# Ledger of designs, part 14: VH-VL binders against Coenzyme F420 hydrogenase subunit delta (frhD)

Target 1, 183 residues: Coenzyme F420 hydrogenase subunit delta (frhD), of Methanocaldococcus jannaschii (q60339)
Amino acid sequence: MNETMKAEIESQDDELFDLTPSYLKKEIMVLACGNILFADDGFSVHVIEKLNKILTDKEKQKIALVDAGAGAPQQVLTLIDENSKTKKIIVVDVIDWGIKPGEIKIIEKDELPNPKYHRLDSHDWPLAPLLREVAEKYNIEVKVVGCQAKYISEPDVYIGLSEEVEKAVDKAVEIILRELRGD
Short names: E, the ipSAE of ESMFold2; O, the ipSAE of OpenDDE; V2, 0.75 times the mean of E and O plus 0.25 times the DockQ between their complexes.

## First folded at step 9 (VH-VL; framework fv_ifabotuzumab)

Design f2 (from e1 with heavy chain Y100W; at its last look DockQ between E and O 0.55; V2 from the best seeds 0.57)
Fold by ESMFold2, look of step 9:
Structure f2 (fold): chain C 183 residues (1-183), chain A 121 residues (1-121), chain B 107 residues (1-107)
Amino acid sequence: as target 1 above (183 residues)
Amino acid sequence: QVQLVQSGAEVKKPGASVKVSCKASGYTFTGYYMNWVRQAPGQGLEWMGDINPRSGGTNYDEKFQGRVTMTRDTSISTAYMELSRLRSDDTAVYYCARGWYRLWSGYMDVWGQGTTVTVSS
Amino acid sequence: DIQMTQSPSFLSASVGDRVTITCRASQGISSYLAWYQQKPEKAPKRLIYAASSLQSGVPSRFSGSGSGTEFTLTISSLQPEDFATYYCQQWNSYPYTFGQGTKLEIK
């Protein structure tokens, strides 16, 4: 076994001991929720696709763009602990708040359901109370950028946003960029 | 479009168990919490618990902890609620109701037709 | 548990009346409040969610208001089909809880 092969094995050993998900090694997380297969439910994916094109490589060193549509968004949050680098979470999703389709509602941490009122000890909370619990436990800044959906096509596959929600993508990107850049 | 269809009425003796089914259609079953709510004769609505159909994870009201089991079969888009050690005061109409999931759950936008469970000697 | 208290428990009113039903939460629930209508022998139907947002297909004579601990449901001009029992429900925290109901009778 030669020295080059031993060096590669030793380098791989270091990587094998660090199992921290890469999104937890960055200070800011943009968490996209939803399924691109179901019309407006794909709103957040379109938002992070635009952010991915706009953010510089330097900014991406501090900002994780996480598409939870490939996994449950709760699982993303449950892996946060005291060793995680996360300082801010921006959740992007469609909402059902009964406002005009395409309208964006910003929800701050103190407007989220307060988990201190939960009587139940459960491992499967909805995203909002879990987000608040994690944020308060680890002193993480939180903002939810919610877009009122017009149409979610499930179970029918429909790729594409309603006109109103499509127009909201650029508005959401602008809001999120201002938050990411400290404006 | 979105529909929840429950199993038929049940008559049970005290001490028995009942299992109510709730078949979902018109939406992605695993994307929304399923709630169970009951209503005794002449009384109001009482939330029993919910299940996340994707994970199978449950949240039960403490009042029913140890007697209720909520399950699902994702292959047939069906949720189940089983209540054991039945008492006469478990006589009620039992509803399944879909809750929003994306950030919140609990406001129940679609309800099943209800399943009457009668517990008597 | 967050207790939800409705008033009145029973209300008799005439067609055309303005009707107000109130709901008080024992703890702050922000706007995480829904209103349901239940007719005899039927499942509840959601009327309002997020305290003030009208469900699609619900007549505009229904409205909701409030935040925090005090909420109201208003029917601006009562119609014969509005005979039902009305429930508020908080969805802020587990366990989710309902008010005791308000039975509305139309003369």
Scores: ipSAE 0.599, ipTM 0.810, lowest interface PAE 1.6, mean pLDDT 87
Fold by OpenDDE, look of step 9:
Structure f2 (fold): chain C 183 residues (1-183), chain A 121 residues (1-121), chain B 107 residues (1-107)
Amino acid sequence: as target 1 above (183 residues)
Amino acid sequence: QVQLVQSGAEVKKPGASVKVSCKASGYTFTGYYMNWVRQAPGQGLEWMGDINPRSGGTNYDEKFQGRVTMTRDTSISTAYMELSRLRSDDTAVYYCARGWYRLWSGYMDVWGQGTTVTVSS
Amino acid sequence: DIQMTQSPSFLSASVGDRVTITCRASQGISSYLAWYQQKPEKAPKRLIYAASSLQSGVPSRFSGSGSGTEFTLTISSLQPEDFATYYCQQWNSYPYTFGQGTKLEIK
């Protein structure tokens, strides 16, 4: 077996055993949190859909758009390790901050709630303290782009955003684009 | 309407265990954290811990570590708090309170009516 | 743990009075503070969250302010139904902690 074949086998083996999700192989992750089934809880999905249309293919090489609404945002974050290429995480979610519906609030890492207790399995943590942990542990820049919800329909299914939150989608997209492009 | 209904009053002896239930209605039980807070007679509020009803993950105040167990039954939208090795100073009204979801759980918007637990010899 | 210190512990006031309750955190908690009202033999009721956000259905005479380590609950014009015990609570860090409470009594 020649050296070239060995190298190919080794490379294939490396690829075979690489269980790192594709979205952790990119430098920037935009993480959408929420459920489109529950009115304004679907805000983040609309944001990433619009971003997906706007971002160029070149930009998408370094930017992962992740819809965690179908899964668990915590599960995404807990997969981050020393082999991840992620350097920046932008979380998109609805918030209840008592501000005007559709108003955008940016929350920096240092403003997020802090974890106090060590847990072996952090997937049970709220997202905020988990974000802080991964940020500090792996030197990842983290910020949350939150939109004040007007109406979350849970447990009733309602697909569609309130007018205020729908208008806020463009604002959030602009904010995130600036972050992504370094403006 | 969002509602939390707790189990009835309990009288226990020192060393015994008590398990309080909290049945949720009017919202998706697994979508929000559930907090437990107690209040001794004539005293303030004391946070005991919370649980993610979806995963079952818990966060306890270290004061109660080893004595408190928070669980849930998602099939009936019910949270449970069990406190073991009861002492007289565990006499209190125990509350369940709904937190927020995803980002944080700390601002409790809906409370149960409370469960009085009396520990006496 | 983050200690929350309320002041005063007891307050006597009359109907129509402006009253102020303060809460201090032992460390910075940003805006992660809530205020609760509790009447005798009743469960606490959330009044304010995120330091200054008024809970839906709560009268506008209630307001919250502050950030970092200093917070204030204000009742602009005290009503008879406002005589109760008030608690602040932080959720910046586990474990969540409450202030010791402020009992507001009728003068």
Scores: ipSAE 0.551, ipTM 0.841, lowest interface PAE 1.4, mean pLDDT 91
ESMFold2 (binder alone), look of step 9: mean pLDDT 93; pTM 0.953

Design f3 (from e1 with heavy chain N35H; at its last look DockQ between E and O 0.57; V2 from the best seeds 0.61)
Fold by ESMFold2, look of step 9:
Structure f3 (fold): chain C 183 residues (1-183), chain A 121 residues (1-121), chain B 107 residues (1-107)
Amino acid sequence: as target 1 above (183 residues)
Amino acid sequence: QVQLVQSGAEVKKPGASVKVSCKASGYTFTGYYMHWVRQAPGQGLEWMGDINPRSGGTNYDEKFQGRVTMTRDTSISTAYMELSRLRSDDTAVYYCARGYYRLWSGYMDVWGQGTTVTVSS
Amino acid sequence: DIQMTQSPSFLSASVGDRVTITCRASQGISSYLAWYQQKPEKAPKRLIYAASSLQSGVPSRFSGSGSGTEFTLTISSLQPEDFATYYCQQWNSYPYTFGQGTKLEIK
């Protein structure tokens, strides 16, 4: 068997057994956290829906838009390992920082909480310290794009953003596009 | 309205265990960390650990590892803290407190009323 | 562990006074600091979070400032209902830790 044919067979075998999630095969991840059913908690979903319409197919080859939804966003991060292609993570979420509703706060890697005692696992820590640990371990660039919520309706279902947070969606999209496009 | 209601006072002998409950209402229980903080008579506040009610995963202060167990029952929105091999210096008021939100959890916005645990022979 | 040191441990002041309580962290905690008020036989109540953000329903005479390692709680005009013990607490890193407390007595 010649080297070209051998390489094709080995590549095909690797593809057949590759269970790596597709978002880990892309260099940039935009991770949306929150639940669209609970008023302002849906902020990040609106942001990635707009990004999905704006990004070109070529850009989407390098950028994963990941909706953690009702799942565990920590699990998305715990699957990252040394073989993952991820070089940058942008987390989009609502925050409570006591600033004006709809105001956006950017949090960099070195401003994230730093856990002291725990090895990484999939479910034990809040997202921010887990994000920092994963990013430092694998040398990943990180930003959190946080919007001050006005109203989170949980446990009651209410679909729709407050006026202030709705206006913040376009602002967050612009900030994220600058990060994704390097301007 | 968010509330945390704790079980009643306990009197225990050294070497026994105590299990304190904390029933949550007015919010989605699995969406917030639950913390346990104690306060010995005349002293300050001491964080013991927390639990992620969604996963059941816990983070304990090293001082309590091996003696503390934090659990929850999501079907009744209740968190539990059990402290074993009690000593007289475990006499304290034990509080549960809710961690605010998903990115971080440590600024405890709602507290239970406290449970007095007295350890004496 | 991040040690939180409050000063003073005890303070006596008159109604109308401006009162300042200081909290120092043994390492940088950015703005991951909260202040709590505790009255006798009651659970703590959060006054301030994120170093300077007032909890809803807390009177505007309370304010917080600082970042990094040094933080201040200020009561601009002390009222009789403000006698209590005050605690700072960092939430930057596990384990979360509290200052030793400042007991404020109204003369």
Scores: ipSAE 0.631, ipTM 0.823, lowest interface PAE 1.3, mean pLDDT 87
Fold by OpenDDE, look of step 10:
Structure f3 (fold): chain C 183 residues (1-183), chain A 121 residues (1-121), chain B 107 residues (1-107)
Amino acid sequence: as target 1 above (183 residues)
Amino acid sequence: QVQLVQSGAEVKKPGASVKVSCKASGYTFTGYYMHWVRQAPGQGLEWMGDINPRSGGTNYDEKFQGRVTMTRDTSISTAYMELSRLRSDDTAVYYCARGYYRLWSGYMDVWGQGTTVTVSS
Amino acid sequence: DIQMTQSPSFLSASVGDRVTITCRASQGISSYLAWYQQKPEKAPKRLIYAASSLQSGVPSRFSGSGSGTEFTLTISSLQPEDFATYYCQQWNSYPYTFGQGTKLEIK
């Protein structure tokens, strides 16, 4: 009686609930940061929507398009661990770098801020140092595709991009596609 | 218009605590880090720390670690800086300043008017 | 910590002069540098950010340059209202740090 019961308990294959989000099972993640409610802050959303239309199903098997909004990019990044398949992250965001509205700036990992020490929970970190951390810890290639905003309406709700930033969406898409396709 | 309005001047004795408030208006309070910077009389600017108003997470300069507490009340868009075990060398003007949020916190584009804290026996 | 060293600490100049203030970082900070102006009994005012980006509303006579470890603030033609103390600040790494300041006085 006792040996048969032991065998049934062992066959409960701990279905290791793969709790890894689907977007971390892909090699490349395009992470859109921003909120469409606040004018040019919605830049990344438009970029990712266009990418979604352009990318083939085959490409989408390797590429995750993630809309993290304004407040959740850190949460996405903090879920990255040694089991993640992500090898490349492209962050899309509006920036204020004092360049011309609609101008695209590519920021490499090494150009991101490099904190000496940080005691915050990783969820509380700014995105840049978190990107560096993830890149270095897990050997992930990281790039930020930033567009200079002309107008961010926060806290007032305004749906729509400035003309300059709207035109920049296609440019960003082209840049990202080159990155994704290895051109 | 983006504004930061700080509480009034404080006079404290050594060993006491002081809590300075900074009320934000004209923007989404939880969308930007809040920095605290102090300046002793005739001296330069000294960064004390920052707080993420959304999460309440804080970064303190080690110099103030254990004595400084930064908090916020999101319901009234107000940040607080409490400094305990006050010493004479804590006499300074204390500033809150808004920082950037999403990519980095390092911007300080809007400053409060400052709060003078005097520590004297 | 990243040390920010400004030079000079004191500068005397006349209206109309071209003045230059330098800031050196103890390690590379890319372009994560800001310049502030502070007048007596007033809060600092940001002039330049990202090393060379002019803050909105700041006169064009102010300019910033540099990257890595060496940075410069330039006032092309000094105006009476420009006499103040100037500070550089890095935001590359925690803790954020300021230069010791440059007091610009009337000659």
Scores: ipSAE 0.658, ipTM 0.866, lowest interface PAE 1.1, mean pLDDT 92
ESMFold2 (binder alone), look of step 9: mean pLDDT 93; pTM 0.952
OpenDDE, look of step 9: ipSAE 0.649; ipTM 0.864
ESMFold2, look of step 10: ipSAE 0.596; ipTM 0.812
ESMFold2 (binder alone), look of step 10: mean pLDDT 94; pTM 0.958

Design f4 (from e1 with heavy chain S105G; at its last look DockQ between E and O 0.62; V2 from the best seeds 0.00; counts 0 for: pae E 3.0 > 2)
Fold by OpenDDE, look of step 9:
Order: structure tokens, then sequence, then C-alpha cells
Structure f4 (fold): chain C 183 residues (1-183), chain A 121 residues (1-121), chain B 107 residues (1-107)
């Protein structure tokens, strides 16, 4: 077997065993957290939907929009490793920080809660400590774009945003676009 | 309405184990961490640990490592805290308290009514 | 572990008084601080979260301030029902820790 064939087999094997999600092959990840079933908890979904419409195909080559509301944000983050191409994570979520409904707050990595315990399985961590961990471990820039919720309907299902949070979607989109485009 | 209802008072001997239950209602049980906090008579509040009801993952204060076991049954929205090798200084009121799951950690907004555990020879 | 130190441990005041309780963290905890009120033989009740956010249903006479390592709980005009023990708690890092408590008694 010649070296060329060996290289092709190795290349095919590498492709075959590449289980890295596509969203970790991009430089920037916008991670939406929340559930559309619970009123303002769906804020992030609306933000990424709008971003998806605004971003060009070229931009989308380096930007992954991930809706973690259907799953667990922790599951996404725990897949990040040394082979991931992710250099920046923007988390979008509703917050309860006692500020005005619809108000946007930017939270930097250093302002996130800090884990004290080392765990092999980080799926059990709150999102913030996990964000700090991946940021520090893999030198990833992390920002959280949080919108103060007015109403979260849990456990009752209600699809739709409060007026204040709905208006805040555009503002969040603008903020995130500036972050994505380096403005 | 969000509510946490705990099991009744327990009297145990030193060396025994106690298991306290906390039944949650009025919210998605797996969407929030469950914390356990105890309070010895006339003393302050002491955080013991928490559990992610979705995964079953736990975080314990090292003070209780090896003696505490937190579990849950999602089918009945119930969290459990078991403390083994009981000592007299484990005599306290034990509380379960709901904590937020995602970004914001354990600022506990809803508390159970407490379970008195008395350890005496 | 992050140590939370409250001051004073005991406070005597009268109805109508302005009362301030301080909580100091051994290291920076940003705004990840909550204040709880506990009455005898009752479970704690959250008053303030995120250092300054008032819990829904809590009277506006309660307020929280501070960030980093120094925090304060203020009761602008003490009411009879406010005599209780108060605790601060950080959730910046595991393990979560409480202050030792401040018992507010009637003068």
Amino acid sequence: as target 1 above (183 residues)
Amino acid sequence: QVQLVQSGAEVKKPGASVKVSCKASGYTFTGYYMNWVRQAPGQGLEWMGDINPRSGGTNYDEKFQGRVTMTRDTSISTAYMELSRLRSDDTAVYYCARGYYRLWGGYMDVWGQGTTVTVSS
Amino acid sequence: DIQMTQSPSFLSASVGDRVTITCRASQGISSYLAWYQQKPEKAPKRLIYAASSLQSGVPSRFSGSGSGTEFTLTISSLQPEDFATYYCQQWNSYPYTFGQGTKLEIK
C-alpha cells in the first residue's frame, strides 16, 4: 500500500471519526438559552431567529447560531475541547436581575460565578461556572447578553413575549451584531 | 403556586442514617436545582449541597462528603437528602430550597417548611 | 471557601428607625449575594437577590446595595414585623456560604 493510499485512508478515517458538531467548527457561537413555551423565557429564540435572517451566508460560515432551548446549554458547552474552533461564545438569555423589564445587561466572563470544585462531568454545573471554565481552559471569549424578563409563565404554557421584552429583541440583536462584526 | 413540602420530624441514634424528602409542586421540577440547607438549634444557616434534578448531578460541601447523598425521583418531583453516620451535632432543622438552574446559581427563592432531625443516644 | 461576615451580629432598634446590616465577603463575589429574613421556627424568606434586586412581594422599605466584597441591607423605616434574624448568602462559588446572621431585636 503506497503512501498516497495510506494518507487517503487516514484522511477518510479522520473524517469518519470526526464527531465534532458543526457548530464547534466555527469561530463564533451564539448560544440561545430558554424555552419558548414560557413567555419571556423564549427571548433568546426570537433573537437568534432574527439574527439568522440578518446575517449573510458569508458571516454564517464563521458564526454558529445554536438554540439550546430544546436541549441543555451545558451539553453544548461540554462538547468543547482542544479541537473546537470556537473562539467566542455569546450567550443569550433572560435574566432576573431586578432591572427594568426589557433592559439588556452585558455580563463578562469575570463577572460570572466561579466554580470551586473540580468535576469530570461538568454537565451538572450551572451554566455560568461552566462558561467560566471553558473560557479559561480553552481561551474562549465569553459574553452574556441578558434581558430582564417581565413574565415567565412556567409552569403554564404561553407562547409570546411581553411587550417590553419583545421590544428588547431588536436591541439585543444590534448589540450582538456589533459583537459579531467587531464594531 | 410553587411549593416544597418536606417529610416529618426524625429521631435517630448516633451512627444511624436519616433520609429527608422534599416534594416539589407548581413548577418544572427538573428545571431548577434543589438545595439543602440545615440549621442547628440557635445557630445560623449552613449550605449542605445541591442537586440537578435533570441529570442527578450533585454538589456537596466537602464537610459532608462521604456522609451525604442527594437524590431525586423525577416521576414524583421529589428530592431526597440522606445523611449517614449521624452525630449529635447533626441535630438540626433541614431545609430544601429551590435554586435557579441556568446562569444564576443558588439564590434560593422557595423553601420547604423544614424537617427537624434529632440525634440522641 | 468564601467566608461571609455580617455586622453587627446583634442589633437593637425601635420602630421607625433606619437600620443597616453589612455583609463582607472574603473575596469578590460580584453581585451574587442574597439576603434572607428568618423568623423564629420559620423557614428563611428571600428578601433581596443579586445584591440589590427586591423579591416580589417584599416591602420597598427593604433595599440592598453593594458589589464585590461589601454589601448592605437597609430597612428605611423599621416595622414591628421586621424584627427577625437576617442572613446574607453568596452563590458566586461552591460551596455556597451564609453569613453568621444578624439578630434584629426591639429596643
Scores: ipSAE 0.346, ipTM 0.783, lowest interface PAE 2.3, mean pLDDT 90
Fold by ESMFold2, look of step 9:
Structure f4 (fold): chain C 183 residues (1-183), chain A 121 residues (1-121), chain B 107 residues (1-107)
Amino acid sequence: as target 1 above (183 residues)
Amino acid sequence: QVQLVQSGAEVKKPGASVKVSCKASGYTFTGYYMNWVRQAPGQGLEWMGDINPRSGGTNYDEKFQGRVTMTRDTSISTAYMELSRLRSDDTAVYYCARGYYRLWGGYMDVWGQGTTVTVSS
Amino acid sequence: DIQMTQSPSFLSASVGDRVTITCRASQGISSYLAWYQQKPEKAPKRLIYAASSLQSGVPSRFSGSGSGTEFTLTISSLQPEDFATYYCQQWNSYPYTFGQGTKLEIK
């Protein structure tokens, strides 16, 4: 379990002995994937930080903002089961799609890789096919908000977004807000 | 300067095992899947499996399950592929190849130089 | 398993020609297809990913197109250094699979 999931699990809850992470008790998850230490790879963290300032307390009762960081974002998805309240997942990340830096591509559930393997056969699927499998199994709506990176500094530490990707943060926030408020 | 450097050529008898190493440099080793692909003489490319070097979790093509073991040592950024109970049709060049960054997987953007494994008796 | 079939298996062409190599998938793979170039005694080199995205540093005479089950690699003006074997590869689902290869000779 990564630090983000541990923090969510340890939050106070109204059920005796219920260890379900708090983000699984909300109907909508915004899942940020990326590492702020590697330049444009921090895009998603900037997006959820802005969303956190913009969303009302009432909206946050239904919407979990989850920072999966550099850990194992697959672990966030593998904790989803039949008892989870999740109805929609919006994934925010950088992509490499060969489009212009800072350009945003929206990827729908049916455009994600279609896995052949049962989840129990392999726990370590790449994130995108795992997302599709979990979403289909539990009838969860999915949208990936991907930004074409210009520069990922890995392995060197560089904190800060390229100009193009920085401009894309507000665009991504606007897209996500429309998605969150149109349901 | 991303590179993958593999161990040297091996000559084996049928029934033996071979373990090929692949040392990564110039990137964060645990951030990318490592694939293993082989190519028999005069033949095409054949995917054998991959490993997530962060978790050590593996996915194998069914034809190699039970004979292949993929491992890694994150302290030296090195992946390993071991193939057991070798037979003559395992003669091939074995490549390690880096998969794409964490959200996606599957295509191979950087390849090792290859390791020739010859199985004969 | 998703079978990848390339056509033609062998092609001979002249410098300056437009060359087309086709790859067919036995099941839909959306745009999850890559193209590789392999020269004798060398590791494969990626040319194209996501069906049409050109790898940085690859000459613009190379292009990819297609989605679903039918894909095409095109070399718009063949150069002597383009002698190689070309492979398509699907990365939609496990196990990942390659086409059988297309050997391209320059006349």
Scores: ipSAE 0.416, ipTM 0.760, lowest interface PAE 3.0, mean pLDDT 85
ESMFold2 (binder alone), look of step 9: mean pLDDT 92; pTM 0.944

Design f5 (from e1 with heavy chain G31Y; at its last look DockQ between E and O 0.73; V2 from the best seeds 0.61)
Fold by OpenDDE, look of step 9:
Structure f5 (fold): chain C 183 residues (1-183), chain A 121 residues (1-121), chain B 107 residues (1-107)
Amino acid sequence: as target 1 above (183 residues)
Amino acid sequence: QVQLVQSGAEVKKPGASVKVSCKASGYTFTYYYMNWVRQAPGQGLEWMGDINPRSGGTNYDEKFQGRVTMTRDTSISTAYMELSRLRSDDTAVYYCARGYYRLWSGYMDVWGQGTTVTVSS
Amino acid sequence: DIQMTQSPSFLSASVGDRVTITCRASQGISSYLAWYQQKPEKAPKRLIYAASSLQSGVPSRFSGSGSGTEFTLTISSLQPEDFATYYCQQWNSYPYTFGQGTKLEIK
């Protein structure tokens, strides 16, 4: 077996398929949570769509926009490990905090619910405790940008935001852009 | 209208098991966490645990670890709580209560009517 | 576990009175506190969530305040239907925990 053939086989074996999702190879993750099928629950989807239009290609090299509505946000977070490049996570979600519809609330990591039980499989946890766990374990900055819902149509399907929440999309985008750009 | 309907009263002997059901209606069952809370006669409320109906994942109070099992049947929008190795001090009204979604589960905005479980020799 | 301590455990008041119930957490729980009302042989009913948010359909005479470790439920003017047992509950950390309850009785 010619030395050249051994070198070619060895070079093919070293392409260890980097199974790391592309969004974990970026420094910042904007994670949109919600479902467009349920009125204001789709707030985050509109926010990331607008961000996607505003952000430059250069910025997008460092910023991952993830629509967790297509998947479970918990599944995204549980994929984070020591090899992830993620340094900051901005979660976008609709909230019921008893504030005015369309009002934006920023929740810092230390204000999130704190997990007490350690489980190997944390995908079943609520998002907030999981965010704290990931933040602490991997030294990731975490912020939640929440918008007070006016109307969530669940279980009825309704595509569209309330007027108040629709107006809040621009506010949320502005807030997030400041966070992304370091302003 | 969002509603939780629980199974009927149970009388059990010490050492036996009890399984309480909670049928949900008026909302997407898998969208919200389900909590279980009990109340002994003349006592306060005690949180037992919760379940994510979507994944089946559970969080139990350590006090009940090894004795409690929370499950769900998504096809009929029903949550179950089974408590084994029953003791007299397990005599209580057991409630299911709907939690929140995604960020946290502790809102408990809708409650079942309660299920009385009596453990007596 | 986070311990929730309510005070007082028992309260006697009259219709029209202003009543305040306090709940203290053994550690900071931010605003992740709810208040429940329970009448005899009935399931608890949520009154307040997120420390100060009024549940839809609950009368405006009910209000909640506080953050961190100190919380209060206030009834501005007691009505006959308000005599019940009240519980605070935190969901900042597992396991979720309740206060021991405050029984509000007619004087």
Scores: ipSAE 0.537, ipTM 0.838, lowest interface PAE 1.4, mean pLDDT 91
Fold by ESMFold2, look of step 9:
Structure f5 (fold): chain C 183 residues (1-183), chain A 121 residues (1-121), chain B 107 residues (1-107)
Amino acid sequence: as target 1 above (183 residues)
Amino acid sequence: QVQLVQSGAEVKKPGASVKVSCKASGYTFTYYYMNWVRQAPGQGLEWMGDINPRSGGTNYDEKFQGRVTMTRDTSISTAYMELSRLRSDDTAVYYCARGYYRLWSGYMDVWGQGTTVTVSS
Amino acid sequence: DIQMTQSPSFLSASVGDRVTITCRASQGISSYLAWYQQKPEKAPKRLIYAASSLQSGVPSRFSGSGSGTEFTLTISSLQPEDFATYYCQQWNSYPYTFGQGTKLEIK
């Protein structure tokens, strides 16, 4: 069998047996949290949809856009270990901070809640303290881009953002792009 | 509307156990942490622990570790707190209180009406 | 564990007075602090969250301030319905902890 054929076989075998999620093979993760079915809870999904259209294929080689939904963002973080390439995590979510609907608050690593327990294999912690613990353990830069929601329709289905939160999508995209592009 | 309705008052002897229920309505039960807080007569509020209703995972104040068990039944949107080996200083009103959505679990925006537990001979 | 210390423990005041209650954390808690009002034989009611944000439906005479270790709840012009016990609570770190309470009584 010639060298080209052997290389193809070896490449396929490595790829097939490597079950590491692709987002852990990239240095930057944009983690979207929320459910598009519940009005403003879909904010982050709209943000990453827009980023997906704006980022070049070259940029996407280093940047993972991860849609974790409303119920599973902790599982994304708990898979990070010392072998992961992750250097930076930007979490995109709605918040309730009592600011005007559509206003964006940036929360840095040292402003996140400081957990007491170090249980990285647990899915039962709130996202913010888990994010801080993971970031401190693996020396990962973190930023939360939080938008004050006006209306979350949960448990009722309503697809669509309030006017204020819809305007915030472009603002969040701009903030994240500056962070990703160093400008 | 969002509400939490707790089980009725209980009178127990020292050494017994008590299990308080907290039924949630008006929201998706598994999206929000449930906290348990107690208040002895004439005293302040004391956080006991919380439960993540999605996973069933719990976080207890060390003071109650080994005596408290928090559980839930997602099919009926109900959280439970069981306190064992009761003593007279466990006499208190026990509250369930809903935490926040996803990012953190504290600051308890909706409270149950409270369940009075009296421990005496 | 983060100890929360309120002062004063008791406060006597008249309708129309400006009332200030302080809460000190034993360690930095950023802005992860809430204030609750509790009337006799009722569950607590959240007034303030994120140190300074007013809960919807709470009168604007209530305000919160502070960050880090020192926090203040202010009632700018006391009303008859404001006579209650007030608690601060940190939600920065497990275990979550409350201050010991401040009972506000009518003079």
Scores: ipSAE 0.592, ipTM 0.815, lowest interface PAE 1.8, mean pLDDT 87
ESMFold2 (binder alone), look of step 9: mean pLDDT 92; pTM 0.948

